# VHH binders against Protein KTI12 homolog (KTI12): the designs that were tried, part 25

Target 1, 302 residues: Protein KTI12 homolog (KTI12), of Arabidopsis thaliana (Mouse-ear cress) (q9lmh0)
Amino acid sequence: MALVVICGQPCSGKSIAAVTLAETLKESETKQSVRIIDEASFHLDRNQNYANMPAEKNLRGKLRSDVDRSVSTGEIVIVDSLNSIKGYRYELWCIARAAGIRYCVVYCDVDEAHCRQWNKERSDRGEDGYDDGIFEDLVRRFEKPERRNRWDSPLFELYPSREVIDKSSPVILEAVTYLTKTVDSKTQDVRILQPSIATQAARFSEANSLYELDRATQEIINAIVEQQSLGAAISRVTLGNELPPIEICRPIGLPELRRLRRTFVKLMGQSSLSGPPLPTDADSAKRRFVDYLNREFGGNNA
Key: E = the ipSAE of ESMFold2; O = the ipSAE of OpenDDE; V2 = 0.75 times the mean of E and O plus 0.25 times the DockQ between their complexes.

## First folded at step 9 (VHH)

Design u8 (from t1 with A50S Y101H; framework vhh_gefurulimab; at its last look DockQ between E and O 0.61; V2 from the best seeds 0.00; counts 0 for: pae E 2.8 > 2)
Fold by OpenDDE, look of step 9:
Structure u8 (fold): chain B 302 residues (1-302), chain A 121 residues (1-121)
Amino acid sequence: as target 1 above (302 residues)
Amino acid sequence: EVQLVESGGGLVKPGGSLRLSCAASGFTFSDYGAYWFRQAPGKEREFVSSISSGSYTTYADSVKGRFTISRDNAKNSLYLQMNSLRAEDTAVYYCAKDSEHSDSWYDFDYWGQGTLVTVSS
């Protein structure tokens, strides 16, 4: 069982890499069952998918959801998409971690000039090329994977502009070896992601820690809304589980609460990439969110 | 038109200090979370610090204790006070605004052009 994340600039040969890897895995001694999850599987047009932020978010959501469902099947799952956003790769890593499966990234390293050329050639052939504006935006926003990042490791790098990507490619073979290698007590180079006990319940839902954060914060919002509905003017929201109370000096509307929640999740997410990890349990998440809310409400009074 | 403009970058010696500014226009910055990122040559862009509307702050481990993020609502500006600078802090620093179009924690609507910070003896 494994999750393989394909990564690369638009038109960098990702699909060829994905298919080649899948075929090589199927032909391996272990005869692994492999599933490719890609944009095409959803019958989505590239330019539509990346036309704007909402469309792109929707695409990422669909891919992520399919990955989340698929990682429990015992198959090797290959995600063939741009996967250009570091945070998104982190989410996929979280899914793999929650599932307790092997994880790696295959990076198609191609310079922008070649990608641009290949995109043009596709368009000229009547294939599914990117519009110029979309292409340039995607190139600009691309976040190259780095080996130092846990969500980018191990990293297998292909160079489609310099070499032919086929079943005999050394890097493909290395990836296959990594993905099919039997783990024993002496095997230190194979990373099997261990799920957190606290996140086991979320294994088949969203990314483990992020999902818990979302759930926990939503529960707090619900509690606030509920308590505000019971009284004309409340100054304090009392929460269970030995959580500190939330000090409220004015009624807080649902839109504002949602905004606060969204911001908190974003702050926590970004920080987790280079700072403290996300909370691993609901109570910890709630506590941090309560602290955040008290700060937000207190700051507005200053 | 929405715009973010970073300033304050420059050459500084190790151990020195620098204060970066991000001036926002076309929107009220205090209504949104604000972020500093940086990108060193040949490296990926990385999170540096963030601040909420209520001044809830977060920091990367690499800058914690040395950098301080703040905001001036009257000036519609974001700041990054950088102390005890190191060579590894050399990068282009960017400020970013929360997305209005996505609830994703990794999407941003607007970025500044960046300001270069070089820490060298």
Scores: ipSAE 0.728, ipTM 0.941, lowest interface PAE 0.6, mean pLDDT 88
Fold by ESMFold2, look of step 9:
Structure u8 (fold): chain B 302 residues (1-302), chain A 121 residues (1-121)
Amino acid sequence: as target 1 above (302 residues)
Amino acid sequence: EVQLVESGGGLVKPGGSLRLSCAASGFTFSDYGAYWFRQAPGKEREFVSSISSGSYTTYADSVKGRFTISRDNAKNSLYLQMNSLRAEDTAVYYCAKDSEHSDSWYDFDYWGQGTLVTVSS
C-alpha cells in the first residue's frame, strides 16, 4: 500500500491529477485498490470549510483521521486537498512511515494568476469557486513542497497550465512506476513492501521522532498524575530510568499539565523543521521534557 | 481582541545587532509559548526561535548562537536579540502565539503585522 499527497494552490488542477493518477493505477497490474480521500465527504462547500481558522483546522483533522484509518487497509490512498502547510505534510509523512508504506507528493505547480483565473471561471459557471477573500488568504499561506524535505519526497511535479494532464503524462507514469514497483527480497530492503511486527516497530521508532516525543511526554504526564493521586509529597515526582526527579511546590492539575505538554511539543516540532532533529529515542525525549518541566516549575516557585 | 505588535526593525550592516520587541495584549501572555518567524522576499515563512511560557527556548540552526529569544511576562513582551547579522537574515520578522485548544503544533491563531529587518552594506 502507499500514501499519495496531492498538493497545490487552490484551483491548480489537483482533482484532475488525483483522478488521472487513480485511473492510471487501476489500469496497471497492481492488486491494490485505490482510494481518493477528498473534501467532498464533509458536505460543506469549500467556502464554509475555509471560512476561518477553526473550520479549516476541523477539515484538516477529519482528513488526517481518514488517512490514518485508511493506510491500514492495504489500499493506495490519494489525499486530494490543498495540503499547503508543510507541518501538516510532515504529519502525513509520519503516518505513512508508521504504517511502513510508500509515500510521495504530487505537486500541481501553477502560478497564482492562472489559479485566480480558473477560480473566477468556476464562479462564472456557477460552480463551487472560492470567494475572493478566502482565495487570496489560501494563496498567501501556501508553503511550496521542497525536494530536500523528506516529507515532500519523492516529489512529482505537474504543470497543469503548461500541458494536458492525462494517463500518458510522463510524470504520472513515473509516479505509477514508483507506487507499483516490486521490491526483490535479496536486492533491497523488504520493509517497504513486506512489513513485519519487528520491522514496523523499527521503522516507526527511527522515522517518527515527533510521535516518540508525543508518547514520551504523555508517559511522564501520566506518572505525575498517578503520583499526585496517591497523595505523595508535593515536592518531588520520581520517574525511574535515571531520569531526574521533577521538583514541584503544589498539586498540578491535568489541565495545566496538558497545556505544558502541548507547548513543549509545539516548541520542539516547530524547531525541528528548521533546526536540530528531534530525539530518536524515548530516554532522550523524556530527559528533555523533564528538564523543560523543571524549568517551568522552578520559575513557578519564584 | 488578541494583538501582537512587533517593533525594532531597521537597516543594519553585516555583523551588526538589532533587538526586536513584540507587545502582546488581549490574552494571558504568560500561559502560552511565543514564537519568532521570518519571511524574506519570495521565500516561504520560516521558523526562527521559540520560548515556552517560562524559560525553555529553541532555535533554528541558521540562527543558533547568534540570536537570543527572551520574554518578560510582567510586561507582556517578547524579545529577539539578533547579533552577528548576515545578509540572509534580511526579512520581515513576525511574532506569533501558539494555538489555544489545538493539539496541532503547526497551527497559530494570531500573528503580528511584522517588522522589517534589512542587513546590507
Scores: ipSAE 0.349, ipTM 0.753, lowest interface PAE 2.8, mean pLDDT 80
ESMFold2 (binder alone), look of step 9: mean pLDDT 80; pTM 0.800

## First folded at step 10 (VHH; framework vhh_gefurulimab)

Design v2 (from u1 with Y56F E100P S104D F108M; at its last look DockQ between E and O 0.03; V2 from the best seeds 0.00; counts 0 for: pae E 16.5 > 2, placed apart)
Fold by OpenDDE, look of step 10:
Structure v2 (fold): chain B 302 residues (1-302), chain A 121 residues (1-121)
Amino acid sequence: as target 1 above (302 residues)
Amino acid sequence: EVQLVESGGGLVKPGGSLRLSCAASGFTFSDYGAYWFRQAPGKEREFVSAISSGSFTTYADSVKGRFTISRDNAKNSLYLQMNSLRAEDTAVYYCAKDSPHSDDWYDMDYWGQGTLVTVSS
């Protein structure tokens, strides 16, 4: 069982890589069950999917949800999409980790010029090409995977502009070997992602840390809203679970609370890649958010 | 038009200091989380530091204790004080704004063009 993340610029040969890998895996001695999750399954035009941020967010959500449902002990899941955002790849890695499965990234490394040309050719053939504006935006926002990142490792790099990608491709074969290799006591090169012991005990997996953070912060917001509805002159919001109170000097509207929450989650998320880790439990998440809110509200009084 | 403009980059010796600035226009910076990212040659863009509207700050481990992020709401500006600079700090530094259009933590809205910081003996 494994999760394979295909990554590449628009029109970089990702689908060919995905299909080739899937077919090679199916023909392997292990006869692994393989599932490809791709954008086409959602019956949306690629230009619609990437027309704006909400559309792209929706696509990412659908893909992630499908991946989360599909990861199992008996199946290799291949995610065929741009997967261009490192934070998103991190989330997929978290899913794999939570599931205790193998994880790898297959990167179709193609320069922008070739991608652009291929996009044009696709359009000229009447196939689904990207609009120019969308294409350029996607290229601009692309975050290349790096081996040093745990959510990009192991990294298998294909070069579709330099070589034919087929079942005999050395990199494909290497990936297949990695995905099908039997793990024994001597196996050092296969990384089976394990949930942290701490996260297991707390039913709080790192994989779900962002989700839990969202949930925790939402609960706090709900509590604030509820308490404010009970009285016009609330100066303090009391929370359960031995959390510190939230000191408010004025009624806080829901839009502002949502903004604060969004910012907090973004700050925490971004920093977690290279800084402090995310909270490992709901209470800790709540506490950190409460502290944040108190700072935000206190700062406005200064 | 929303715009972020970084400045303050340059050549500095190891152990030296620089102060980067990011001037925002077209929006009120204090309403959003503000971020510094950097991209070294041949490397991916990485998080450096962020600051909330209420001066909540966070840092990458690699810069913690050396860099300080701050903001001036009156000037609608973001700053990054960089001390004890190292060769590995060489990068283009980017200022970014929090996105109101997405709750996904990895989505930023606007980016500056960046300012180059080169740390070399």
Scores: ipSAE 0.797, ipTM 0.957, lowest interface PAE 0.5, mean pLDDT 89
Fold by ESMFold2, look of step 10:
Structure v2 (fold): chain B 302 residues (1-302), chain A 121 residues (1-121)
Amino acid sequence: as target 1 above (302 residues)
Amino acid sequence: EVQLVESGGGLVKPGGSLRLSCAASGFTFSDYGAYWFRQAPGKEREFVSAISSGSFTTYADSVKGRFTISRDNAKNSLYLQMNSLRAEDTAVYYCAKDSPHSDDWYDMDYWGQGTLVTVSS
């Protein structure tokens, strides 16, 4: 059994690589049973899945759950999705370790220009292409797999813009060899390539006030940076969600914003010993941080 | 290259104490939250404790009052003082670093190799 993570930019040929690998494995002398887990199996289009952070996290959760169920079936499991977030690849690696099975990443390395062209060609044909805004966001957020990371190794790199990917592709054959290799080979020097046993990293509970505080304050920092970069003369930051605006009399750089955030988080911890308790939800935390920032910025305007 | 190296694990009797250390390198440690997780044999890896870049701390309910997380930014080090140890604290303990580049705030960017803590009579 094995877990294969297909990785690449949007429209980089991942599905062709996944199908080619699966067919080559099925045709190998050992006749491997293979299952592809892809986004199409969840019956949602790409633009719905990647429209916003909650939708994207929901998709990753569904894929992870299906992988977790599938690694116990005795099949080689191929995950055909973007798999662009290194922390998420780490989570998949943990699933494989916990199941005691082989793991690898197959990376479709295609430059952004070709990916963009192929996305446009899909859209022009009326196929499931990404909207331009979603496409560019996914390209910007892509975290390339790296051989030095345990959860990205072994790494099999394909170049779909420079070669036809088929059953004769050397990298496909290398991946098949890795996935079908056995310790009982006649060669005495064959090393066991099975990863160490581990479990999936636990996510932090949403009930913890510290995590609500840390997350909420980072969201405010991100909003301030974004709004300053959008307009040349932004003097106030609007946050929505019934939060007061932040009045900025000068551009505030990211290093200063991070320092102010760290100071606030420390002050809230110290204050909880002798003052108001830590906020228990994100909106409460945001409001307190906004009030702090306005006092910090407005003090020089008094 | 980001590295996290745990140390200080070992064998201890119930009720005893251990202090774990995690040496961080390859990044500006003071800018990031840092975490301890643990994994008992055959179980899922679980959250133990975290400390934010602003030095606010949080703990799993099972360790509150017994464990204390701290950091020394000058030494790029994370610590976990474990007191009143129980048999159920037996696990491999891992330190972990947040990634500011992940679109999921809870996804860990880097993990250490782990240090074994055994609590046994």
Scores: ipSAE 0.000, ipTM 0.134, lowest interface PAE 16.5, mean pLDDT 73
ESMFold2 (binder alone), look of step 10: mean pLDDT 81; pTM 0.810

Design v3 (from u1 with Y32W T57I S104D F108M; at its last look DockQ between E and O 0.64; V2 from the best seeds 0.00; counts 0 for: pae E 3.0 > 2)
Fold by OpenDDE, look of step 10:
Structure v3 (fold): chain B 302 residues (1-302), chain A 121 residues (1-121)
Amino acid sequence: as target 1 above (302 residues)
Amino acid sequence: EVQLVESGGGLVKPGGSLRLSCAASGFTFSDWGAYWFRQAPGKEREFVSAISSGSYITYADSVKGRFTISRDNAKNSLYLQMNSLRAEDTAVYYCAKDSEHSDDWYDMDYWGQGTLVTVSS
């Protein structure tokens, strides 16, 4: 039993990867039962699914729910979607962790130019292509998986623009080996995720909000860094969107900012499980973070 | 070596008070978010309270108004004053520090061994 997260740019060959992996797994010696969860099952047009943030969020919710129900069945579950959001992959990882199963990410690494071309070709064939605006937005927002992240590991990278993805693909075979390998006391390379004793059921429901909070706070950090780069002696960072200014009495280094941001996000995450809910919009999140920063910098004694 | 050591746990009657301490070593505790968690028998570990470096404080709803988190930077220590204790407060209490490198929103870097608090008549 395992959860496999397919990840890639739009039109990067994710579905081919998913199907190939599934077929290879089924033909393996272990005769693994495999289930693919994909967007097509929801009978929605891809341009509708990604038309706006609410629609996309809804799609992710549906996929997540289906994954959550499926990981307990003893099957290998393959999530065939963009899975382009880091926070969303984290959510899926959490589901796998809670279920105590194996987890991996299969990344279809294709450059934007090829993806764009393939999208066009799909459209030209009368298939489900992305509208140009949607395509570009998705490409822009794509968060590449990184091996250093637990929720992106282990990472199997495919290169559909460079190689044919089939059952003989070395990376597919490596993934299959990882997913079907018998674990014993000597096995070191297979990670069976263990539920965290600190994990609360409410964490899953708040994960998306927390991701938004994370993004919002990152934007604030970026703004601070940018403003500080413009002048050595700034005492105030002015933000847009009617946000209060950030009062800084000294230059703040990026490491410190990162620490503060991380603490804030963790603090908000933990408290939201048993206290006030997380902000529901970016501006509210930013405001709360700004308040936090002002407190940390001594500008707010409240 | 980085270490967190909890102390102050014990047996107390309902309505009683107890003060927990967490002594940090190997790092400057005040530079990081500090947390109290607790785990009751047969239950999952749950958040109790947290304090940031700038003394931003949060509490679980279940302990709000009864518990007070505080720091002593000079002693490199974290405290939890627990008043009006209830039977449901019975748990092993843990202190924790923010993760330095993990992007996991729920991951703590270091945990203490815990201290048992038993509230019983």
Scores: ipSAE 0.733, ipTM 0.926, lowest interface PAE 0.7, mean pLDDT 88
Fold by ESMFold2, look of step 10:
Structure v3 (fold): chain B 302 residues (1-302), chain A 121 residues (1-121)
Amino acid sequence: as target 1 above (302 residues)
Amino acid sequence: EVQLVESGGGLVKPGGSLRLSCAASGFTFSDWGAYWFRQAPGKEREFVSAISSGSYITYADSVKGRFTISRDNAKNSLYLQMNSLRAEDTAVYYCAKDSEHSDDWYDMDYWGQGTLVTVSS
């Protein structure tokens, strides 16, 4: 079993990639069925689904629920949607991890101009295209997958504007090889995701809070780095907005800041399973992280 | 090679105390958060306590007020002082090292072999 997340800008060739991958998998020697979960299966207009944030959140919820049900069936599941939000891809990865199955992202990397052209061509053919306002909003909010993130890895990159995507495409064949390869204890080519100590119910209830914590702490790190670049002798980083200042008694490099951030996020995540809950908003998350940093640095000037 | 070696487990009567130790080697212990977990027979492994690379500490609700986590970076050691022990504290106790990846919020990179704590009359 496997979960494949197709990712890309609106009108970047995701559905062609999904169908091509599915057909190539069916022609392989796998004994697993292949299922594509897409937006069309819910019979809603794309412009209705993306008209506003509540509608979009509802669509993602329906897709996530269908994925959750489908990963237990022994099939290779392909999710053909925008999948443009990092937090949402993390949630899908968590589903795959809880189910103990393979996971990958297939990214259709196409520039805005080609995507815009293809959206217009779709509309001109009387097909389901995006209205201009919705299209531009989706393009602006797109969060590109990053190979260094576990929930975006392995990452198979396609370039539909440069080449025809078909069954002979090298990246499609690489993805098929990954998805169908036999796993044994001697290889490191393929890792089956392992469930964590957390239950699936706990993961669902905390996923958005952990994403907000991750984002809020990164903003603080960025602010520290920026202020250190503006002055050689900064001993006090002021963040404004009711946040306490950070007292820095020595130069702090980006690698150390990243370690401190990782430790904090991990401590909060583990503790929240059996103890105090995670912060519910970005400002609370930032305050807790600033307090943590000041304790780690030993400063007492609040 | 990262190694985590627990010690200090044993048989103790209800209400008694034990002190667990975890000796760390093969990495810079002071740079990482450190954790205690436990696993009772037939149950899933569960979080007990954690301490940051500095002094930021968290506890599971079930042990708060009875257990005290500490670390000695000079000795590369993690400790768990367990007081007022109960029968339900019977488990294999593991120390664990934080993950190297910020995107893997629930997983640990390395686990010790465990030390058995039995609370029985």
Scores: ipSAE 0.340, ipTM 0.760, lowest interface PAE 3.0, mean pLDDT 79
ESMFold2 (binder alone), look of step 10: mean pLDDT 80; pTM 0.805

Design v4 (from u1 with Y32W Y56F T57I E100P; at its last look DockQ between E and O 0.77; V2 from the best seeds 0.00; counts 0 for: pae E 4.0 > 2)
Fold by OpenDDE, look of step 10:
Structure v4 (fold): chain B 302 residues (1-302), chain A 121 residues (1-121)
Amino acid sequence: as target 1 above (302 residues)
Amino acid sequence: EVQLVESGGGLVKPGGSLRLSCAASGFTFSDWGAYWFRQAPGKEREFVSAISSGSFITYADSVKGRFTISRDNAKNSLYLQMNSLRAEDTAVYYCAKDSPHSDSWYDFDYWGQGTLVTVSS
């Protein structure tokens, strides 16, 4: 079982790579069960999916949800999409980690000029191409995977503009080998992502670190709102579970709490891309958020 | 119109220092997180530092102890003091602001045009 993230510029041959990999895996000696998760299943065209940020967010959410449901099935799951955002790949990595499965990225490395040409050719053939504005935006926002990143590793790079991608492609075969090889005490090149102890118990639950962070922070917000509803002048919010209290000198409205929560999640998320992983347990996440809130509220008192 | 404008970039020798500025217009930084990112040639954009409204601060591991993020709400500005600069710090530096319109932790609505920092002997 594994999660494979296909990554590439628009019209970079990702679907061919995904299908080729899937077929090669199925024909391998291990007879792997393979599932491809792609955008086509959502019955939206490319331009609809990427028409604006909300649409793109919705697409990413749907893909992520399908991946989260699928990684526990024992199959090799291949996510066929742009997966162009580094943070999103990080989320997928977190899902794989929580599931305790293998993870890799297959990158279709094609220059923008070729992608643009292929997009045009697709349109000329009457196939679904990207509108020019959408295409250029996607190209501009593309974050190339890097081997140094844990959420981009191991990285298998294909060059569809330079070589034919088929079952005999060396990189495809390497990926298949990585995904199908038996792990023993001597195996050093296969990375099986290990879930944290906290996430092991919640294997089937939303157990990625970012999701846990979202849940934890939301619970804190709910607690604040609830306690504030009980009295007109609350100076302290008690949370239990050995968490420090939140010191507030004024009633805090829900919009402000939401803003604070959103900022915290962004700060923590971005930091996690350049440092240690996010906390995997709810209590740790809550504690960090409480500390953050106390800082935010304390700062406003100065 | 919302605008972020970075400045302060330039050529500096290894071990040198630079101070970057980000001036915001059309909105206020005071209630939102502010961020520094950088993109080196041929590399992906990477997180450098961030500061919340209450001065909760985070740094990338690569810049900890060398860079200092700060903000001036009165001037609606964000700063990045960069000390002990290294060749690997060469990049275009961008400032970004948190936005209520983006619920994603990795999406940012507002970016500056960037300022180039070149560290070379």
Scores: ipSAE 0.756, ipTM 0.952, lowest interface PAE 0.5, mean pLDDT 88
Fold by ESMFold2, look of step 10:
Structure v4 (fold): chain B 302 residues (1-302), chain A 121 residues (1-121)
Amino acid sequence: as target 1 above (302 residues)
Amino acid sequence: EVQLVESGGGLVKPGGSLRLSCAASGFTFSDWGAYWFRQAPGKEREFVSAISSGSFITYADSVKGRFTISRDNAKNSLYLQMNSLRAEDTAVYYCAKDSPHSDSWYDFDYWGQGTLVTVSS
């Protein structure tokens, strides 16, 4: 009934934090069912997972799919990975919002020097440490969670280099308290854990703006490709459903369409990461993308 | 070879203005979206503003109303006009372009070397 994202630099004690949190939750008065989703489940070593961007993307995709399948009522899901990309944490937050469950980030805040030392010690013990090149690249690309961002809040900060992380750690207990709050049958707070259809619809509207943007833009691209394949010449693309047509002065290939779509999605996604999400539903997303395309196609003549 | 070269940084007093430029080469600039990011000492890199190949523009909340992004496709140049500067705007500013090798909206592979902006009295 909750999603916990463990976040931290490579070799910052994330797995210790995840296990400690899970054990504390299982031993709480509520005796919550807890599942840890980690990288070991996929039987790839650390350096293979992070060797390049395609490998990382594949790992993140597998982890996200497991999270999506696991966010069910009755279990607390802990994602134990680097979770270093704020856009990815935003996507996990959206999954939790769509499922109507609690979400938080547990951040293992350890300076680079200690992380580097611990990585070397792991390698010296013959354990699966990060290669130096991969380690330094991961440290450089780390995007620290920030309490001001909704998708990084609540934020529970641990300092594994300064203190022992165990079941009595104040931050662990604080996170357990947050995660185990339940509503008895005498109150109306049951909706926090399983929101009503009205409350869930409001959450879906806010949480799903990037999903609707992705869906809407892909539908428009598919329509353009399909209509060009049916026509004998360059023409306007009619979309129906109260949308303006798209004027195409020349055949537009799939590579150009994908590039234009990616630019639009990146611009809108960056805005969502930098402040309040733009209000977007499916019809609004389609209209904005169609207007964008017409300006891009018309702007080429200017 | 894709190159992005920033210029126009410097020391400025609070409330002042600067104009940053990014010269692009090695690709068809007009086909791609262009972006400004910044990184303060000890902080993560953060989004500032972006512009499509035409006139579609977004801003981070922290700079909206103070910064203006623009581009000149004929000169392969991206600009950032920064007004009402604050101490919090002190950072290295980077330009970036869309990544043709990424299928996600949050990955960027092409960056400039950066230009330092210092806002101090």
Scores: ipSAE 0.220, ipTM 0.694, lowest interface PAE 4.0, mean pLDDT 78
ESMFold2 (binder alone), look of step 10: mean pLDDT 80; pTM 0.798

